# VHH binders against Type II restriction enzyme MwoI (mwoIR), part 45

Target 1, 363 residues: Type II restriction enzyme MwoI (mwoIR), of Methanothermobacter wolfeii (Methanobacterium wolfei) (o59646)
Amino acid sequence: MKNPKFTENQKEIEKEEFEFLQKLNFIIKESLELFNTNLKNSMKFINYITLPIIMASIESKSFNPFSEIIEKHIAFILNSKMNSLGYKFLPLGYSSDLTYENDNSIIHIDIKTANLENPSDFKDTVPLGINQSSYPGVLDCKIRGKNIKADCKKIKVYPNIPTTYNNKLTITNALLFIYPDYKEIIDEIREDYIAIRELISINLKDILTPIEGSLEEFLNYKPSNEKKRLEPILDNIVRGYFIHDKLRHEFSENVEKDLEEFEKKIIGIAKKLKEREIKPVAILSISIPNGELAPHYDDEIVSGKSWGSSFRYHYKKSGNSVFKGLDNKASRAVFLHINKEYLPVLKKYFDPITVYELTEKRL
Key: E = the ipSAE of ESMFold2; O = the ipSAE of OpenDDE; V2 = 0.75 times the mean of E and O plus 0.25 times the DockQ between their complexes.

## First folded at step 23 (VHH; framework vhh_7mjh_2)

Design dd4 (from cc2 with D31S; at its last look DockQ between E and O 0.56; V2 from the best seeds 0.00; counts 0 for: pae E 3.3 > 2, framework grips)
Fold by OpenDDE, look of step 23:
Structure dd4 (fold): chain B 363 residues (1-363), chain A 120 residues (1-120)
Amino acid sequence: as target 1 above (363 residues)
Amino acid sequence: EVQLVESGGGLVQPGGSLRLSCAASGFTFSSYYMHWVRQAPGKGLEWIGRISSSGSTSYAPSLKSLVTISRDNSKNTLYLQMNSLRAEDTATYYCVRRSEPDYWTYFRHWGQGTTVTVSS
């Protein structure tokens, strides 16, 4: 069915979305130096903050070990800037990472981090939860182009956030930070870590003396939606060893020697990570269509990884998505930063690339 | 009933090699990670290594170059090859299984152990 013509109201909505996108782009662009500086400062404590992430990443999966740190810094910087510009912070919990209010709009900003080696997180689409978008998602029963079930039909995604809050327009933006993969560094210690956990596990009875007689039941307990208890316990003990000197006395001499050697390796890894520096490969700013713009963007909304509970905005389905109702056909997805060293790689996933430089430029 | 029976221990000279065996019965051997643990006189338990059902191994860092764990699922037997033995390797060696097939559970089943003495 041919999409209907844009109404005047829909054009006005897109105008507001576009204007905010420009404003946000400017804010982020101007804040990049501050962001990098703050991140660098955090990395001074990498020995303390990286280890838990490494411990949690024992599986060979694509992950960003610094995602939490990055997201916190971004949130902090944005909050400070937005407040300075007169936006009121309005936390609505599950709706977005940051929410702001001005005279005319309620603004949702979702911060996302991705690894360059995990293109599913950034290629062609940006993931959004049903509580992060006002767009009524009528989604095909397909994940990654495949039907989940043979008899699967299109579904409507519920609930979405409203298109308006008390006559204020809902604006939703996503900020995507793409970082290089540090997996190759982490992989150096993964097997050692597994061994260390095993080493400790045999001594748990001695470490956990107060629960003699019930240790097996305690360690084997598994809530319906959680991992077995033993793994988290072991991870905590390992962490404790590095953080608390007193805990070192709980281990045999042989185990302690192995832990000391492992500690040296961790320090080495931390050094490598620090030397490589943590800078984004690219920063992508995306304006998500408001629900009042339906059905104009229906073909750009695709199923998420969790069928029925998430969707993705496909900003590259027919090239870069644009504000369809605006005459200038400006892009909804704009790169705010690109490390030129990675441009060839980025072009594999993004073509063309629209960059923010006061005005949009396609590379 | 789960049974683990170690064998192959004895007196060996420094620099020598020894192969220990563990005969398993009373459970589906091929479904479990199996472990070797040792205890020297007057010392605590020391984890040596483990082998998965598929044959993937992990070792204590200090012992990695000195030991090899293998298994024969058709014979329900676990093996520990030790090379370049030292006096400090004198210990009782145990075959151990965790309570569940998932290897991240409590160590529940132990053999009687086999004693290795390294002495000139």
Scores: ipSAE 0.498, ipTM 0.826, lowest interface PAE 0.9, mean pLDDT 84
Fold by ESMFold2, look of step 23:
Structure dd4 (fold): chain B 363 residues (1-363), chain A 120 residues (1-120)
Amino acid sequence: as target 1 above (363 residues)
Amino acid sequence: EVQLVESGGGLVQPGGSLRLSCAASGFTFSSYYMHWVRQAPGKGLEWIGRISSSGSTSYAPSLKSLVTISRDNSKNTLYLQMNSLRAEDTATYYCVRRSEPDYWTYFRHWGQGTTVTVSS
């Protein structure tokens, strides 16, 4: 019913947010070749991380094995390039890890990676933590399926990040890197890893000899309020055997042969991971509205299911979200890179697609 | 009280097939993952595979095209079907169970084993 007008201050906030978005887009666009070179350099060491990747994948079917590597390389680029634009690195605790300052603003940047096969992580929305926004979200406290309903619309999820720091404007952004699914490569070896855990489990007496009592008593010990399970022991033996070259020749010859066959499979997976083209499907740059812009983005920033500890920004809830207070109708969500092989798939998720084009900038 | 009794072993020609059975008693059979393990003379224990309470199977990769594990919860019986038998499949075959139904715990309960001999 009431559609309050943007104040002059709110329009100035959006002008500052737009200007920073342009700077950020330029930095990332100029840095794509460096990012790809740095990622390729990390792949020299894929053999050393392949087993940890396999071990981490046991419980996650949407696992992106490169997410940490991607995030660290982008953070390096941003830390370097932001300084050249007059922004100083300023980590604050209980803020984004990538926090910067200049004379007029405090900048928060979150780097997110998403699996192309999990559109809930990127399609029309981006998840936010309480350290990643200054805009409150509506708390959703409805519980379906249990015949219990509550309406908590009067309570908002309030983030840790203030709208200003000592009169410096808070600006928050997300960089979303969409990557192909690696599930098929990892699925190839999950059952082999389970079989290796079983093989080690059945042969534990070859390598574990309790000082007193029996191996059975040791492995089944259940102290009050605690449980002992074999997973930590088995995973430790796996790391010792395959990473640290320990425990070799402690098992019977046929068991050792099976462990060596698994080692060959690890090497094969490492080769497949290295050969996979590790380039983003798309890179999306998102300006997250400052909390002083309330209520103008209330329909777009909504509480997550974590009961007051997370949000989602629906940057395309009713068409493409724009800087609503600016005359230029610029998008708050802009593609910096699209792998053309995936354009048909991307058009299924995004309509329209707003692409940043480099507009000759010299420093 | 937990008892596992294997049967169906014997002499088999190379290329032949054999089905082993394991009769279980003294516990709620339908609640447990059940495993087959074998040991050839002079060698370490070899894990063949497992079957979950719901019938989902997992096998050693080298054996998955040669063996099938099944269970009949109404008869408290575990089965191992082996095909295309080779001399290297000569072993004592054990039906085994972990100490707990829902955790990675020690293989507490073993049958006495049934011997399979693959001979020309």
Scores: ipSAE 0.404, ipTM 0.833, lowest interface PAE 3.3, mean pLDDT 82
ESMFold2 (binder alone), look of step 23: mean pLDDT 82; pTM 0.821

Design dd5 (from cc2 with H109V; at its last look DockQ between E and O 0.68; V2 from the best seeds 0.46)
Fold by ESMFold2, look of step 23:
Structure dd5 (fold): chain B 363 residues (1-363), chain A 120 residues (1-120)
Amino acid sequence: as target 1 above (363 residues)
Amino acid sequence: EVQLVESGGGLVQPGGSLRLSCAASGFTFSDYYMHWVRQAPGKGLEWIGRISSSGSTSYAPSLKSLVTISRDNSKNTLYLQMNSLRAEDTATYYCVRRSEPDYWTYFRVWGQGTTVTVSS
């Protein structure tokens, strides 16, 4: 590889990125106790969201049911703390929802969660959407596992976020929360949920009488590029029965018994979710290079199988990823928290593991 | 005409086993999920399980250890193996198909049913 030297402007960009990373690390490190307290308080109410978690889990391959809860608590912490550092919340759209500005920069912070059992989401890499970076990533035209190539030298992955907003520097960061796998808990109820949907579906004639046309015509209707009517009606009945205590006694007694047995299963799952610690296995703070730093990070920011719809930042590729234009060569990826119970498992994915702690003298 | 015909019902003693068959005709059997359901007298319909076009099965949890659904696409035949039968398994058993291969559609095609009676 032949890399040009950093310009003075590029060095100044990296200085600004590093200074913000230090501020972000301080905020999050200082706020860990509050974050944990807020999460514990939310778990008092897990029974109200357990069915929605189960229903959403059937649609997704993700098994971190707490992702949204984590994101909301971190967003609250950041929105509360950024003003003390001179930043104002900036509702921007088509960008990270956590966007801030001060006199000289626009800050984008993306909160990501990853399942410890799916290392491709966190091991030396972080996935990026097109609204989470300003860096034009390399488009890899070689399909992994196939020998089909194209020359893509003329095109890059072009994200939504510019390198500056009216002379204010774009700074992008990710906070990556690695959590335990919850798949085993959800898997315990997956087949029960499938069975309950089938049971309701075959007994719909007991509660739904068509006024015109046949029940088949009504349920099979597909309004456009939407699901057939049966499916949203079924989901609505599930919510009505189990969340709102409606439709009781509208089915035959044996059907009602099976529905009530599933309700007991939901309660059991809620208990298991509450008992599982919601604390992260690890928290990783990542400074994502600004697009004006091209081509210095081209080997680290790439799009492969998504063909430019998204990309990944490989924050360890080409050695340890650092602020390449700074004398101190500080890391762009810093562990802010490690749950020591998971240290043996984490060592399978990170070697060495260095917990970077900012001292008052450095900050 | 699209048709499903169950067979294999009858009287069986508690603890016994029984294999039900469902002969399909008039459609491309291998394209569809196939289902077994049952109805005891005076009760609502009970979903027993399904089998995908590729042979993947799902069962009502209360019956999972007692039943096995299989299919033979070369014979256009669906099977239900029932073991450790109990008096509460007395019902009419139906094989059922949805309207279309697209999954969440109306249960349109029903067999006539085959009656299983579990009695000493």
Scores: ipSAE 0.583, ipTM 0.897, lowest interface PAE 2.0, mean pLDDT 84
Fold by OpenDDE, look of step 23:
Structure dd5 (fold): chain B 363 residues (1-363), chain A 120 residues (1-120)
Amino acid sequence: as target 1 above (363 residues)
Amino acid sequence: EVQLVESGGGLVQPGGSLRLSCAASGFTFSDYYMHWVRQAPGKGLEWIGRISSSGSTSYAPSLKSLVTISRDNSKNTLYLQMNSLRAEDTATYYCVRRSEPDYWTYFRVWGQGTTVTVSS
């Protein structure tokens, strides 16, 4: 079906979205140095966070080990800047990372971090939860390009946030920070960590000193919505050992020796992590279409990993997504920063690349 | 009945090698992670290593260079190859199964153990 013509209201919405995108882009661009400085300061304490990073990476997954730190810093910086510009922080809980209010809009900003080696997180689409966008998506019954069921029909996803809040326009933006892969560093120690957990596991009776007969039931207990208890208990004990000296007395000499060796490795990993440059490969700013713009962006809303509960904004489906109702056809997705060293790699995933330089420039 | 039976223990000279076996019965052997554990006289339990259903292994750091764990699912048998044995390796060796066909479960099934004595 040929998309209807843009209404005047829809054009106005896009104008507001575009204007905010420009403002946000400016804010982020100006704050990059501050962001980098703050991140560096956090890294002074890398020894205290290395073990949690390793724990989080027990599975062979590509992840950004610094994602939480990065997100917190970004949130802090944005909040400070937005506040200085007269935006009121409006925490709505389940909706987005940051929410702001001004005279005419409620603004949602989602912060996302991605690893360069995990292109599924950034290559063609940005993931959106139903609580992050106001756009009602019509989604195919496809997951990863395959139909879930032969008889599966397209469904409409209804966002949890409205297109307007008390006559204020809902604006949603995503900020995507793409970082280099640190997986190779973590991979060096992952198996050792697994071994340490097993070492501790065999000695749990002595460590936990439970009432006789209760330990097995305790360790094997699994609530319906949780993992088996043993895993988190082991993680807890490992964490306790390395963070608290008191727990060290609970282990045999042989186990202690192995733990000491593992500690040395952790320190080594911390050093490696610290020595790595912690700068984004790229920063991408994306204006997500408001739901009032339906059906103009229906083709750009695609199924997420969780069919029916999530969707993605495909900003590259027909090239770079643009503000369709605006005359200038400005981009909805704009790079605020690019490490030029990675430009060849980025071009594999993004082509063309639109960069923010006071005005948009396509590379 | 679920059963594990270790064998292959005995007297060995320092520097020698020994291969232990564990025969499993009464359960689907291929579904379980299997472990080797040892206990020296007067000492606590020491985890040696484990092998997954697919054959992935993990070892105690201090023993990694000295031991190799393998399994033959067709024979329901677990193996522990030990090289360059030392006096400190004197212990009773146990094969152990986790309670569930899962990596993260409490130990439930133990063999009777086989004793290894390393002495000149």
Scores: ipSAE 0.181, ipTM 0.622, lowest interface PAE 1.6, mean pLDDT 83
ESMFold2 (binder alone), look of step 23: mean pLDDT 81; pTM 0.814

Design dd6 (from cc2 with R98S W104S Y106S; at its last look DockQ between E and O 0.04; V2 from the best seeds 0.00; counts 0 for: pae E 18.3 > 2, placed apart)
Fold by OpenDDE, look of step 23:
Structure dd6 (fold): chain B 363 residues (1-363), chain A 120 residues (1-120)
Amino acid sequence: as target 1 above (363 residues)
Amino acid sequence: EVQLVESGGGLVQPGGSLRLSCAASGFTFSDYYMHWVRQAPGKGLEWIGRISSSGSTSYAPSLKSLVTISRDNSKNTLYLQMNSLRAEDTATYYCVRSSEPDYSTSFRHWGQGTTVTVSS
C-alpha cells in the first residue's frame, strides 16, 4: 500500500490547515474591492513607473510588469486584516512574503503573480522554494516530464522551515494572482528602448566624464561579483533623463531629439496601460501540506524549474488537490475570484474550478 | 587587419535618395553587429541604427522612417538607404563594427567615413 493511513495527528493538522484556509479565503474575498481601489490609485502614477516597467520587462516576455505593485498592495491589505484579527506579524526573513503568529500556529503566506499568457507559472502547479514549505520532497530528476539526463536519480529536498516552531504548527499558504498579459503594449516600445540604449552608448563620451582613469577603463571594468557595467549605466542614464530635467543639457541635440520622441512614446504607452483595467483574471488560494503529512502528498510534490532547489505543489493531479485526511474532502486550492470573461480560457488550464462562495462550489 | 571602407557619399538635392555601402574585411562579417553613425559639421556623433548578424534592425526613433539598414553577408557589405534627404542630413557617415553586442563603444572599429552633402 503506497500510503499509510492518516494518523489522528495528521488529521488534526489538516483540520487546522483547512480552518485557516477558510479564514484566509474570507479575508481576501472581503478585501478584493479595497485591493482593486488601491491598485487603481497606484495607476495614477503610471507615468512615473512606465519606464521602469519597460526596463524590467525588456529581457523577459513573461514578466508581469505590475507584479511588485500587486504584491505590495495585497501584502499591505492582508497585513492590516491579519493584525486586526489578532495575528502577530513575525517575519523570519528567509521564507514567505508574510509570516504570522497566533497561539497555535506559525503561518507563512507567499504571494505570487502570473500572466495568463504564461501558463507555466500557474497551470497544474504552484512554484515553491524549499524555504517556503515544511514538506520534505523526494523529487524525480525530471523537468516537465522529461528526464534531465539518462542516469538521473531521485533526489531528496530538505525544506528550510520546520513542521513546527516551538510546538506551534507551521501553516503555509500561497496566493496566486493571475493577470492578463500586457505584452502587446510593452512590445510596442521594447525595440525603441533598445535603440535608445544604442543611441546613448555611442554618445557616452559626451555624457560621461571620468574622474579617474579613462572612460574606456571605466566602462570595461567588471567587479568579480557584478555583471557588466555598461548596461546598468545606460539604463541609469536613460532613467535619469526622464527623472531629472536638469540632466537634459548634458545630451547632444541629436540625442535629445531622439529622447524626446521616445518620451512621447512612453507617454502613449502609459496612457494605454492606464486605460486598461488592471484587474486579476483569477485569484487562487492554495493550502500547502505540512511536512508532517508525508508521505500522503509525495506524488503532488514535483520538481521545479530549478532542479534540486525548488519544488512545486501540484494541485491539479486529480482535478483539485483535496484535504485527504478530512471527511469533507474540501479542496486545498480554491478560486477566490474569477473574471467571467476569462472563464473559457481558465477552463483550459483548470478543470474543475473550485470557487469560494462562503462554501466551495465547483464550476 | 580589420578594415571598413564606406562609399556612396556625394552631393544630393533635397528630397533625394542615397545608398551608402560599407565594405568589410579582416574579420568574420556575419558574426558582428554593424552600425551606421554620422557626424554633421560642428555637431556630435549621431547614432543612426544597427543591424544584427541575422538581419534584425534597430533605428534611432527620429530617423526610423527615413533610413533602412541592410547587409549582405555573402559580400561582406553593409548598406544604408536614405530617403527624403534634408539639409540636416549633411554629414560624414561611418560604418562601425561592434566587438560585442552589448551597446559598448569600447572596442569598436570605425571606417574612414563617406561624406554626404544635401544642398540645392
Scores: ipSAE 0.165, ipTM 0.622, lowest interface PAE 1.7, mean pLDDT 82
Fold by ESMFold2, look of step 23:
Structure dd6 (fold): chain B 363 residues (1-363), chain A 120 residues (1-120)
Amino acid sequence: as target 1 above (363 residues)
Amino acid sequence: EVQLVESGGGLVQPGGSLRLSCAASGFTFSDYYMHWVRQAPGKGLEWIGRISSSGSTSYAPSLKSLVTISRDNSKNTLYLQMNSLRAEDTATYYCVRSSEPDYSTSFRHWGQGTTVTVSS
């Protein structure tokens, strides 16, 4: 059956995407030892960041307490290396986390993290927001496996990122870091933190005695749908007590003893986290097709879980996704690192697991 | 000599309810916060909740809708009411007194435990 041919412009787009992918892959692979060294240096300060990590974990069911730290280190590496290669940082609003430009292109790079226990975030597909692609996705007409109507393919999920910026080509990439599971450590301390907030809440009147108001009305004030008042107050007291050494002796002796026991728990958790040594399980580098390449990737970029407002790129839907317009048929998704300690687990999700060995290129 | 003796455990069916008791002696029961803690087979300890000397309760957030802690100071007895029991509630349940009269989570005085098995 006859498929549309790649135009010469589409072939040039893929050449530029492939060349950038090679540059990005080289940068990240060259920098793996620096990343590991920087991360080890961050662990010197684990005692001071453990409470912030605990507090952040309550807002999501994240099982990687270091995901933000890892993303910051990779962003630092990218900013340094990209600038040294003549790419200028270009912070656009409502766009990807990292945006750069040179004479020919505007580059969007998203750093994504996934827990090894959540394979839907990394296996065969990667989620994309509407600001992380320039390729219109196919609107999925199926709700729980049932088709809605016959012509819904005429309606696409349209992204916020254009295919070009003022004659500069849009290039979009994702770096996906897969991390080990820390569930057993995080679940216990998260529940303890919740319990400490309840303890503070029960005893809050010892701290908050408004001079001209009812304490009970203050504590029972309920914000509008968009604001909660009590949780920020409790978290503020936690920060004051445990980080800033304030509000000591404002609670009864028994409550103070419980707060001090939690401090000991924080120290113990910091020790456990440091001893677990944080290392990525795998690193995957993905070139996301530019929207001018439609319809060639329509089978691979489809509506995501937020039906009609996000995408999923199926980078292995028909085997590895490749630069379909290039003769070399290079992969758009490349594993840059695999931690051999996790190989048995990785083979459950990537069967067979294909390891790409990048040869250093002189670009 | 502080003594805490749990009772009321046994085999129950999924979806059922069960009330556990803890008889306390050797201290002024009405002065102390009391706790329930459980340990599922092969797992660590899980704090369920507490009740103050005045009867105020607090629970692990995951269990708030499933459990009720009460006390009868005239009988020196602590209670745990559990509803909508599931297989995952299979555990040994411990009655725990705080180390000090006011609120505490030091967990120094434990009963021997009573075993609850949820299966059909």
Scores: ipSAE 0.000, ipTM 0.119, lowest interface PAE 18.3, mean pLDDT 77
ESMFold2 (binder alone), look of step 23: mean pLDDT 83; pTM 0.833

